# Ledger of designs, part 21: VH-VL binders against Protein-tyrosine-phosphatase MKP1 (MKP1)

Target 1, 143 residues: Protein-tyrosine-phosphatase MKP1 (MKP1), of Arabidopsis thaliana (Mouse-ear cress) (q9c5s1r149to291)
Amino acid sequence: ECSKVADHIYVGGDAVAKDKSILKNNGITHILNCVGFICPEYFKSDFCYRSLWLQDSPSEDITSILYDVFDYFEDVREQSGRIFVHCCQGVSRSTSLVIAYLMWREGQSFDDAFQYVKSARGIADPNMGFACQLLQCQKRVHA
Below, E stands for the ipSAE of ESMFold2; O stands for the ipSAE of ESMFold2 at other seeds; V2 stands for 0.75 times the mean of E and O plus 0.25 times the DockQ between their complexes.

## First folded at step 10 (VH-VL; framework fv_unasnemab)

Design k3 (from g2 with heavy chain N56D; at its last look DockQ between E and O 0.95; V2 from the best seeds 0.00; counts 0 for: pae E 5.2 > 2)
Fold by ESMFold2 at other seeds, look of step 10:
Structure k3 (fold): chain C 143 residues (1-143), chain A 121 residues (1-121), chain B 107 residues (1-107)
Amino acid sequence: as target 1 above (143 residues)
Amino acid sequence: EVQLVESGGGLVQPGRSLRLSCTASGFTFSRAWMDWVRQAPGKGLEWVAEIRSSKDSYATYYAESVKGRFTISRDDSKSIVYLQMNSLRTEDTALYYCARLFYGDWYMDVWGKGTTVTVSS
Amino acid sequence: DIQMTQSPSSVSASVGDRVTITCRASQSVSSYLNWYQQKPGKAPKLLIYYASNLQSGVPSRFSGSGSGTDFTLTISSLQPEDFASYFCQQGYSTPLTFGGGTKVEME
């Protein structure tokens, strides 16, 4: 399932990442692959890729990379592109990054951003470590 | 005004090399994706190569007919894209256009006037 | 690679005529189909992108339609400046590929 979360941000899992027709039909131009050691860049010449290497573990530190991810999302938006953000299942890693972005860009609390993402993608479920990290950072993450 | 101006074409023998240049003006070159497209005499258009921006790690892509022989590159400080053409063949004879690609819908909205490459004995 | 087939290869027409040019892809390209005009000795010029959107400055007599594999470019009332070659281009998959072109010429 390819879930539209914002005008320029789409979220999903590996099944969508492998399907060029779904990606193209949604106007995807850029792909953020959260699981570079597991999922390859399936269509290198047809999209612009960036890869991260995140585990879905409460001990994985996502806060250290957030502003780099925000810069990338903003660059895609400024170019009128659409970014597909994925991990294996589109449940924890990819959704956590998008939640953080909404907290930063739209000034939402963690709870509001999470409910917004969950309304667009019902299986969104950041692991407890990611959720705790974003809760602890929500004052600092806001612009 | 947005412009692309190609240069470096000429008459060469098979097996020789040429380097084409394309000078850009009137837009933010460093953010643009740039392509080469060629048109053989009396024929249609053939995509040749693409180079993406620095934010895309200057990724390059080539048509199968030119892989291993042609190299696309760019110099953002001079707003120039290059096409190094090695081991030229008679079937490479064409008018070579430089174009700006809009990656959203994958169209070329700005084209240069072209530079002619003739490969013959 | 996606092959693009244009029909006809040439059209003989008069000012005021409706001209229709077709483009068929060897597999679905969704709506990633663009149209260009090329006059002799000139670079190609974008007319239509994403099957049906007119590029800025293109007259409204030009229109595009289609999705999947079958696309058309229509000139509703041919003008003297429209005598040119036209070609389609798919943007769905690299390598980007062009149709063979359609020359629209005066009767």
Scores: ipSAE 0.335, ipTM 0.797, lowest interface PAE 4.6, mean pLDDT 91
Fold by ESMFold2, look of step 10:
Structure k3 (fold): chain C 143 residues (1-143), chain A 121 residues (1-121), chain B 107 residues (1-107)
Amino acid sequence: as target 1 above (143 residues)
Amino acid sequence: EVQLVESGGGLVQPGRSLRLSCTASGFTFSRAWMDWVRQAPGKGLEWVAEIRSSKDSYATYYAESVKGRFTISRDDSKSIVYLQMNSLRTEDTALYYCARLFYGDWYMDVWGKGTTVTVSS
Amino acid sequence: DIQMTQSPSSVSASVGDRVTITCRASQSVSSYLNWYQQKPGKAPKLLIYYASNLQSGVPSRFSGSGSGTDFTLTISSLQPEDFASYFCQQGYSTPLTFGGGTKVEME
């Protein structure tokens, strides 16, 4: 349920976000909560939190926040930390941000980054709007 | 050379206030998490307070024994962390250490020499 | 809060002795257990982090072991500079808490 996608990136749902022992056993230092209006910061003093307010809706615009998210992932990497990225079920919102990061960081196409994330977390399934947005920004992200 | 130097300790009466300072050098202070830990005479160590970096919105946390009375703050331009101690009690008498916290495994890898606070009638 | 029980509270030993100090947590702290050395009139110095990792510059005669609730610091052959107090500290949950200390004294 807590899926390791990269050396510093882990993905999951609210069930993992509520479980301090799972988070600590995976060496998590930072938490990116994609659903701040639904899930609270369960262990504020024990981790470093950042919250986003994303709906799992095809009309939700994620491209406007991508470079802030990338900067945060890179800050965690530079500090030798481990970030847990979550939404409610760890299916669409959290995985979409990680797919976007791999597109930017590794120069991968959307399809290649999606397959990479899906191989680590089989239930990964960005909604159609997120997938379309990442496909449309693919040229800009690579450039 | 990484250093932390505390100052501002002294003898004060119960109910009074005192401000401790900790000056840091030899590392990127603005990215560091900073803690205060105290040691009462002949006793063990007690964690007191923590302030995180700007990337963590300068979040602050306190031990229950000092919550509402003590305030930790920082000035990144001067590389100083402060501990404002209000409504001091005799049980606050201790040697106060400033420490740098490593957030990954939650250990304190750099400590100052401490500054003594004595709260006595 | 997680209570850390450290034993013994003191030990008398001679140079060359093997010294073992135990730390027990009131609940599992996974491997988030750190060890510090404190000499009289000096600040604590980190020795071991994450149960068993030696801090840079710490002699190899120091070792740490354990996980969950029970942890051990071992000095394989005590040296004159090792007469000091030793503290464990859990990093699993805030508030961070320390053991009561073990004073290693000259016999």
Scores: ipSAE 0.349, ipTM 0.798, lowest interface PAE 4.5, mean pLDDT 91
ESMFold2 (binder alone), look of step 10: mean pLDDT 94; pTM 0.947
ESMFold2, look of step 11: ipSAE 0.272; ipTM 0.769
ESMFold2 (binder alone), look of step 11: mean pLDDT 94; pTM 0.943
ESMFold2 at other seeds, look of step 11: ipSAE 0.281; ipTM 0.772

Design k4 (from g2 with light chain L96R; at its last look DockQ between E and O 0.04; V2 from the best seeds 0.00; counts 0 for: pae O 18.6 > 2, placed apart)
Fold by ESMFold2 at other seeds, look of step 10:
Structure k4 (fold): chain C 143 residues (1-143), chain A 121 residues (1-121), chain B 107 residues (1-107)
Amino acid sequence: as target 1 above (143 residues)
Amino acid sequence: EVQLVESGGGLVQPGRSLRLSCTASGFTFSRAWMDWVRQAPGKGLEWVAEIRSSKNSYATYYAESVKGRFTISRDDSKSIVYLQMNSLRTEDTALYYCARLFYGDWYMDVWGKGTTVTVSS
Amino acid sequence: DIQMTQSPSSVSASVGDRVTITCRASQSVSSYLNWYQQKPGKAPKLLIYYASNLQSGVPSRFSGSGSGTDFTLTISSLQPEDFASYFCQQGYSTPRTFGGGTKVEME
C-alpha cells in the first residue's frame, strides 16, 4: 500500500512503485528509490527520480547520506511536490529515512517519529542497525 | 498456479465471424490488463488488442489491422477474456495467444498456449 | 504507432559464440523495451524487461542494454538451449508493438 506519512511524503514498496495509477492518484511528482540495484526507475517520463543503493543490513551506514536526503525532501516540499519513498517492501530502508527526516524537521525523538510513521504504515520496522544509528543521532542533537 | 487457456479457434470462411475465449486462473483477474497477440504461420508476433480493468473503465485498444472488425471484452465474474472477430480475412489466419500484461513495465508475463484460427475459402 | 525494427532477421552461430541482436524504435520508448525468447511450437517467454532487467530464472549470459530508440540483447556464450527466435516489444504505449524477430540457429 501507498502510505501517506506527511503532506509531501508517501511510503511504500516495489508493488506501489510499479503502479503508475496509484502514484498518479496520490499526486506523486518525485520518487526516492532506496534500492536502485534491484528496482529500476519504472516511469522515468512521468516522475523525477533519485536512486540510492542501500542494503537492508545493520552494517549499512545510513547517517552519512541523511542530510542529502533531507535536502531532497525539502526541495520537493518547497516546490509543492509529493515524494514517494520506497524500497522492496516499504519496511526498513524507506521508513528509516522518513523517521530520520521527522526527527530532524519536526524535532521529534526517535520513538515519537517511529510511532508516527508506524501509525501511518503498520509494517514499518527499521533493522536494528538503522534504529541504533538514529538513536545516536538523537543523542547528539539533544546534547 | 497461474494459467491462461484459450479456446474457440477453428476453420472459418472469409467474411464470417468467430469468438475466442481465454479462461484465467490462479490470480486476481479483475485487476489485470489482458492482451491478445497473434502469430501467422512462420511469421512474427503481432499485438492485436488490450482490455484494461474495471478501475480503468474497461478501456480497450486495437491494432490498426483489426480496428472496427474485432472487439475485446471480459467477464470478471467468470475470469474470461473474449475476442469477437467479425468480417474475417485470410490474413487473420494465425495462432492467437491470450496474455496477461504486467502492470508498470507493460510486458506479457503469462501466456496461454494459443488457439488456431484458419480463414480460408 | 511506434514501429520496432529488429536486426538481423537471422543469425547462424555455434555454441560458445557471443550473439548480439538489435532493436530500433521509430520514436523514443524511454526504457520500456522487453525481450522474449520463443522456441518452435511454444509460447514466448520473457527474458528481459525495462531494457536491462533480467527476469527471474533467466541465465546471466543474457543481458540487455539501451534506452530511447536503440536497444541490444546480448548472449555472452551461446548454449544449445538458446537456439530460438527472439523478439523485442515496446511497452511505452498502445499498440504494444513487437519487432520482426531474430532467429538464432545452429551453423
Scores: ipSAE 0.000, ipTM 0.480, lowest interface PAE 18.6, mean pLDDT 86
Fold by ESMFold2, look of step 10:
Structure k4 (fold): chain C 143 residues (1-143), chain A 121 residues (1-121), chain B 107 residues (1-107)
Amino acid sequence: as target 1 above (143 residues)
Amino acid sequence: EVQLVESGGGLVQPGRSLRLSCTASGFTFSRAWMDWVRQAPGKGLEWVAEIRSSKNSYATYYAESVKGRFTISRDDSKSIVYLQMNSLRTEDTALYYCARLFYGDWYMDVWGKGTTVTVSS
Amino acid sequence: DIQMTQSPSSVSASVGDRVTITCRASQSVSSYLNWYQQKPGKAPKLLIYYASNLQSGVPSRFSGSGSGTDFTLTISSLQPEDFASYFCQQGYSTPRTFGGGTKVEME
């Protein structure tokens, strides 16, 4: 269930996040943990971690952190690393951040980025608040 | 040119302390992860300690043989990594290298020349 | 801790010889295995990373292979500058561990 979305981006849930073998076999070097006080950094010494605290709630504001997340994804890409982005189930929070990144990096609409992520990870389903936020910021991230 | 230069080695008696320094140049030090690796005379390489970047909250890791006695630290404004070695033992006698760790595939791509620490009565 | 067992401990060889060095891990390290060359009185130098990738500037006579627990460094035709010690290192888990080394000497 470690879903490859881009050359440097993989998405999944806590089950993958706590399985060192599957992370290493997918060449993961960096981990973005969207739920830092819920899921620990299971292998601190073996990967480069960054943790966020995001609720899976329509009222959670993800737009305020997007630029920091894009910077982190770009740092990983520039170093030829592979980042595993996860929340608890790999459905809403982690996929929303990846959708936003594809919108910014590739110039995709929300709908096209969402379809792309969903083709790689079929359970991808941002909550309606995240989807609305990404639709609203679409023109901004397309420059 | 990428360089690492160690200093601070010397002859000390068991139980004493030394602080090693490693001065970096030619790369963005503040983003780098830095390791200390030692080599006893005529022996192989032993990883000693690692300090990560500010983006990783300067996390530190130690070999079990030095844990509690050695402290790795860094000063990004000076591009220096330190190894504070307390309660030195004769088995700590070695040539100490600093190295830059490439954390993508976990290898050390840049090494200094090393600084010698001799612990003897 | 993952132990790295390196064999042989030394090799006597002549220029032009094919030299093979093996490294065995006590548990799988996937492909996270690196090779270093160390000449007398010098710091180690990275040769190969991630089992088989040559570091920039390393001659093509060096090659690495293997995955899991068993890895090989091969020098296809030994040159005078290749007389040195060679170390493997696993990057799979902390603590990072090195093999005991293989000294390649002139006969």
Scores: ipSAE 0.017, ipTM 0.669, lowest interface PAE 8.5, mean pLDDT 88
ESMFold2 (binder alone), look of step 10: mean pLDDT 94; pTM 0.954

Design k5 (from g2 with heavy chain G104S; at its last look DockQ between E and O 0.89; V2 from the best seeds 0.00; counts 0 for: pae E 5.8 > 2)
Fold by ESMFold2, look of step 10:
Structure k5 (fold): chain C 143 residues (1-143), chain A 121 residues (1-121), chain B 107 residues (1-107)
Amino acid sequence: as target 1 above (143 residues)
Amino acid sequence: EVQLVESGGGLVQPGRSLRLSCTASGFTFSRAWMDWVRQAPGKGLEWVAEIRSSKNSYATYYAESVKGRFTISRDDSKSIVYLQMNSLRTEDTALYYCARLFYSDWYMDVWGKGTTVTVSS
Amino acid sequence: DIQMTQSPSSVSASVGDRVTITCRASQSVSSYLNWYQQKPGKAPKLLIYYASNLQSGVPSRFSGSGSGTDFTLTISSLQPEDFASYFCQQGYSTPLTFGGGTKVEME
């Protein structure tokens, strides 16, 4: 499923990432692939790709890359693009980055941003390490 | 005024090289995706190459007919797109256009006037 | 590669005529279909993007329709400045490909 979370942000898993028709029908222009060591850039010349190499592990440090990701989301918004953010299942890694973005851009607490993302994508479930990291860095990500 | 001006075309023998330039003005060049499209005499349009912006790591893409022979590049400080054409063949004879691509819907909204490349012995 | 087939290859028409040009894709391109006008000795000019949207500054006598594989460009009342060649282009998949063109000529 391709879940719309914000005007310019869509979230999903590998099944959507490899379906050009779904991506094109949702007006996707950019793809953030959270799992570059697992999923290839399926339509390399048809979209603008950026890949990250995140493991779905409590020990994975996502806080170090957050502001680079936020800058990318803002660049897509300013260019009137639509970004599809994915990992394998669209549950933990991709949703964690989007939750962090909402915390930063909207000034939301982790709980509020998580509830917002979960209302748009019911399977959203950051692993305990990601959730803990976002709670701990809440002061730093608020814009 | 938004403008694209191509240069560097000419008559060249098969197997030789030629470098085309496209100078842009009137828009934020560093954020634009830029394409080359060619038109053989009396023929239709053929997409040749594309270079994306710095935010896209300047990714490049080529038509299969020119891959390995042509190289697209850009200099954002000068607002110029280049097309280096090596190992030219007679079938590369065409009017070469530089165009700005609007990436969300994949159309070319700004075109230059073109520069003619003739490959003949 | 997605092959684009235009018809007719040429049409003779008079000022005031309604002109319809068709474009067929070898596979679905959704609505990623654009139309260009090219006058003799000039660069192409974008007319229609995403099947049916008029580019800024294009007269309302031009319209586009279709989706999937079958698309049309219509000129509702031909004007003297409309005698030109018209090309479709798909933006669904790289390589971007163009139709062979339709030349609209004065009768």
Scores: ipSAE 0.224, ipTM 0.754, lowest interface PAE 5.8, mean pLDDT 90
Fold by ESMFold2 at other seeds, look of step 10:
Structure k5 (fold): chain C 143 residues (1-143), chain A 121 residues (1-121), chain B 107 residues (1-107)
Amino acid sequence: as target 1 above (143 residues)
Amino acid sequence: EVQLVESGGGLVQPGRSLRLSCTASGFTFSRAWMDWVRQAPGKGLEWVAEIRSSKNSYATYYAESVKGRFTISRDDSKSIVYLQMNSLRTEDTALYYCARLFYSDWYMDVWGKGTTVTVSS
Amino acid sequence: DIQMTQSPSSVSASVGDRVTITCRASQSVSSYLNWYQQKPGKAPKLLIYYASNLQSGVPSRFSGSGSGTDFTLTISSLQPEDFASYFCQQGYSTPLTFGGGTKVEME
């Protein structure tokens, strides 16, 4: 399922990532592939790709890449593009990055950003390590 | 004034090489995606190659008809796109346009006037 | 590759006429269909992008419609400067491909 979370941000899993018609019908221009070691860039010439190499593990550090991800989301928004953010199932890794972005962009608490994302994509469920990391970096993201 | 100016075309024999240049001005070249499109005499338009920006790791893509023979490159400090054309064939004879691709909707909003490449023995 | 078929290949018209040009794709291109005008010895000029959006500086007598496989460019009242060739181009999938063109000439 391809879930619209913000005007320029869509979230999903590998099933959507490999379906060009769904991506094109949603006007996707950019793809953030959170699982570069698992999923290839399926339509390399048809979209602008960026790949990350995240494990869905509580020990995976996502805070070190957050501002690079925020810059990428903002670059897409400023170009009037639409970004599809995915991992395998669109549950933990991809949603965690989008939650962090909403915390940064809108000054929301983790809880408020999580509820916003979950209202758009009901299966959103960051692993406990990601949730803890986002809670810990809340003041840094708001600064 | 937004402008693209191609150069480097000419008459060459089959099997030889040419390098085309496209000089850009009037826009932020380093952010632009740049394409080559050709038009054979009396024929339609054929997409040839594309090079993306530094933010896209300068990724390159080629039409099957030129893959392995042509190389697109760019020099952002000079605002120039190049097309290195090796192992030229008579069917490569065309007017070669440089174009700026607008990636969101995949159209070419700025075109040069073209440079002619003639490949004949 | 996605083939683009234009018709008619040529049309004779007078100033003031309504001119309609069609473009058919070999498979759905959603709305990723663009129209260009090309005069002899000149580069193509973008008219319409994403099926129906008018490019800046293009007169409102030009309009585009369609989606999927069937698209139309319409000139509501032909002007002397509109005698030219017109090309469609799909932007759905690489390689980008163009229609064979339609020449609009003076009757």
Scores: ipSAE 0.249, ipTM 0.761, lowest interface PAE 5.5, mean pLDDT 90
ESMFold2 (binder alone), look of step 10: mean pLDDT 94; pTM 0.949

Design k6 (from g2 with heavy chain F102R; at its last look DockQ between E and O 0.86; V2 from the best seeds 0.00; counts 0 for: pae O 7.4 > 2)
Fold by ESMFold2, look of step 10:
Structure k6 (fold): chain C 143 residues (1-143), chain A 121 residues (1-121), chain B 107 residues (1-107)
Amino acid sequence: as target 1 above (143 residues)
Amino acid sequence: EVQLVESGGGLVQPGRSLRLSCTASGFTFSRAWMDWVRQAPGKGLEWVAEIRSSKNSYATYYAESVKGRFTISRDDSKSIVYLQMNSLRTEDTALYYCARLRYGDWYMDVWGKGTTVTVSS
Amino acid sequence: DIQMTQSPSSVSASVGDRVTITCRASQSVSSYLNWYQQKPGKAPKLLIYYASNLQSGVPSRFSGSGSGTDFTLTISSLQPEDFASYFCQQGYSTPLTFGGGTKVEME
C-alpha cells in the first residue's frame, strides 16, 4: 500500500499515513498531506509535514499550487529525504501531484508520467478535471 | 569550519530564569534544525528541545520535563538559537549543548562545547 | 518513551583489543540508531548513523550493526584515542532518547 514512485517519492492513502512503522520502515522523512481538513498530521513531531486542502473534484484547481509542491519535492530530494504523498485512498489527488512532478522534472508527457505512476501504483486514477488540467499545463510544465 | 558555541549559563536560584544562546557558523543556518540536549553531572544525555527551519514554519518541540517552562527560538539573521529557561528547578542543573539535527535518520552531526547551568539555593 | 539500555556499563581493554558494545531498545526502532563518542570534558561526537553508516572522518575500525531492538558498536583494534564513553541514541520516535553510556577504560 505504500508505493515507491521515485527514489524520494512514495504514495499511499490514509491507512499508510496512520501507520508510523510502515512510514519509518520505508525511510519516510516528510509527508505531504493533500487533505488537511480531512486527515490530521498523525505524527507531528516525528515527520516534517506539509498539508494541502484539495477536494477530489473535477472543479478543484491544482495548477495554482504545483510549483510550491515541486519546490517541496526538490527540497526533500536535496536533503536526501523521502516524501510520502497521500490523500484518502491514494488514487486521485496524491497521484495527480506526483504525475505533475514527473512531467516537470523528467520532461514526460502526461500519458507517460501517468503510466509510470500507474505501474508503481495500479489504482492511480486522477479525476477527469485533474487530468484535463495537467494536459492543458503540459506545454508550460516541462522545465 | 562548522562550529556551534553556547553561552549564557551560570548559577541561579530555583524559580529564576536564564537565557542560553548558541551561535552557529560554517553552514547554512537558516535551513538547519537545531536541538538542545543536556547532561546532568555524572549522568547521561537528555534531549530537551528542537526548533525547525523557516520552511517548517519554525515548529518547536519540547521534552515533557521542560514543556511550559522552556522556550526555544532562533534568529536566522544572526545565526543564533536561544533557549529561554523559566521557573528553573534543581533538576535542571546540567551542561547544555546545542546541536544540529539531521532529520530523516534523526542524528546530531554537530555539537557545541556546552554551557553549564547550575540551579541551587 | 523508548528506553535505550547499553551494556556493559564499562569495559577494561588494552590498545589493540577488539571491543564490542551493545545497545537494546525497549521496542523496535527499525535501523534508526546512532552512536556517539564522548571524551571527558568534551562534547559528544557522531560516529555511526542509521545503525551502520560511518560518519565522514571516522576511522574504519569503528563499525555498527543491528536492527530492530539489538545493536552493536565494534572497535576492531582499539587505539589510545578510543578510550572514551560511547552512547547510543534512537531516532525512531520523539522524544529522542539516549542509552546510559559505556565507558571504555585502559586496563
Scores: ipSAE 0.231, ipTM 0.756, lowest interface PAE 5.4, mean pLDDT 90
Fold by ESMFold2 at other seeds, look of step 10:
Structure k6 (fold): chain C 143 residues (1-143), chain A 121 residues (1-121), chain B 107 residues (1-107)
Amino acid sequence: as target 1 above (143 residues)
Amino acid sequence: EVQLVESGGGLVQPGRSLRLSCTASGFTFSRAWMDWVRQAPGKGLEWVAEIRSSKNSYATYYAESVKGRFTISRDDSKSIVYLQMNSLRTEDTALYYCARLRYGDWYMDVWGKGTTVTVSS
Amino acid sequence: DIQMTQSPSSVSASVGDRVTITCRASQSVSSYLNWYQQKPGKAPKLLIYYASNLQSGVPSRFSGSGSGTDFTLTISSLQPEDFASYFCQQGYSTPLTFGGGTKVEME
């Protein structure tokens, strides 16, 4: 399922990432592939790709790349584009980055941003390490 | 004034090479995606190649009919896009247009006047 | 590759006529269908993008419709400057492909 979480942000898993018609029907122009080592850029000529190499592990450090991710989301928004953010299942890695973005962009607490994303995508479930990292970095993300 | 001007066309024998140039002005070239489209005499339009911006790592894409023989490149400091055409064939004979591609809906909103390439013995 | 079939290949018409040109894709292209006008010796000019949106500066007598596989360009009242060739182009999938063109000629 391709879940719309903001006007320019959509979230899903590899199954959606492989499906050009779902991506095109949702007006996707850009793709953030959180698992570049695992999932290829399936339609390189049809979309603008950026790939990250994140493991779904509590020990994976996502805070070091957050402002690069935010800049990419903002670049897509400024171009009036729509970004599809995915990992393998669209549960932990991709949703964690979108939660962080909402915390930064909208000034939401982790809990509020998480509930917002979960209302759009019910399977959203950041691993404990990602959740902890976002809670610990909450003041940096807001300021 | 937004403008694209192609150059470098000419008459060549099969198997030879040519380099086409397209000089851009009137817009921020470094952020633009640039395409080559060709039109054989009395025929329709055929997309040839595309090069994307630096934000897209200058990714390049080619029509199957030219893959391995043609190379698209760009020089953002000079606002020029190039098409290196190697191993030319008679079926490459066409008027070659440079165009600016608009992402999102994938249309070409600015075209040059074209440069003619004729490949014959 | 997505094949674009355009019909008719030519049409003879008079100033004031309503002209309809069709474009059919070999598979769904959603609404990623664009229309261009090309006069002899000139580069193509964008008329319609995303099936139905008029490009800035294009007269309102031009309109586009359709989605999926079947698309139509309509000129509601042909003007002398509209005698030209018209091409559709799908933007759904690379390679980008064009229809064979429709030449609109004066009777």
Scores: ipSAE 0.045, ipTM 0.698, lowest interface PAE 7.4, mean pLDDT 89
ESMFold2 (binder alone), look of step 10: mean pLDDT 94; pTM 0.951

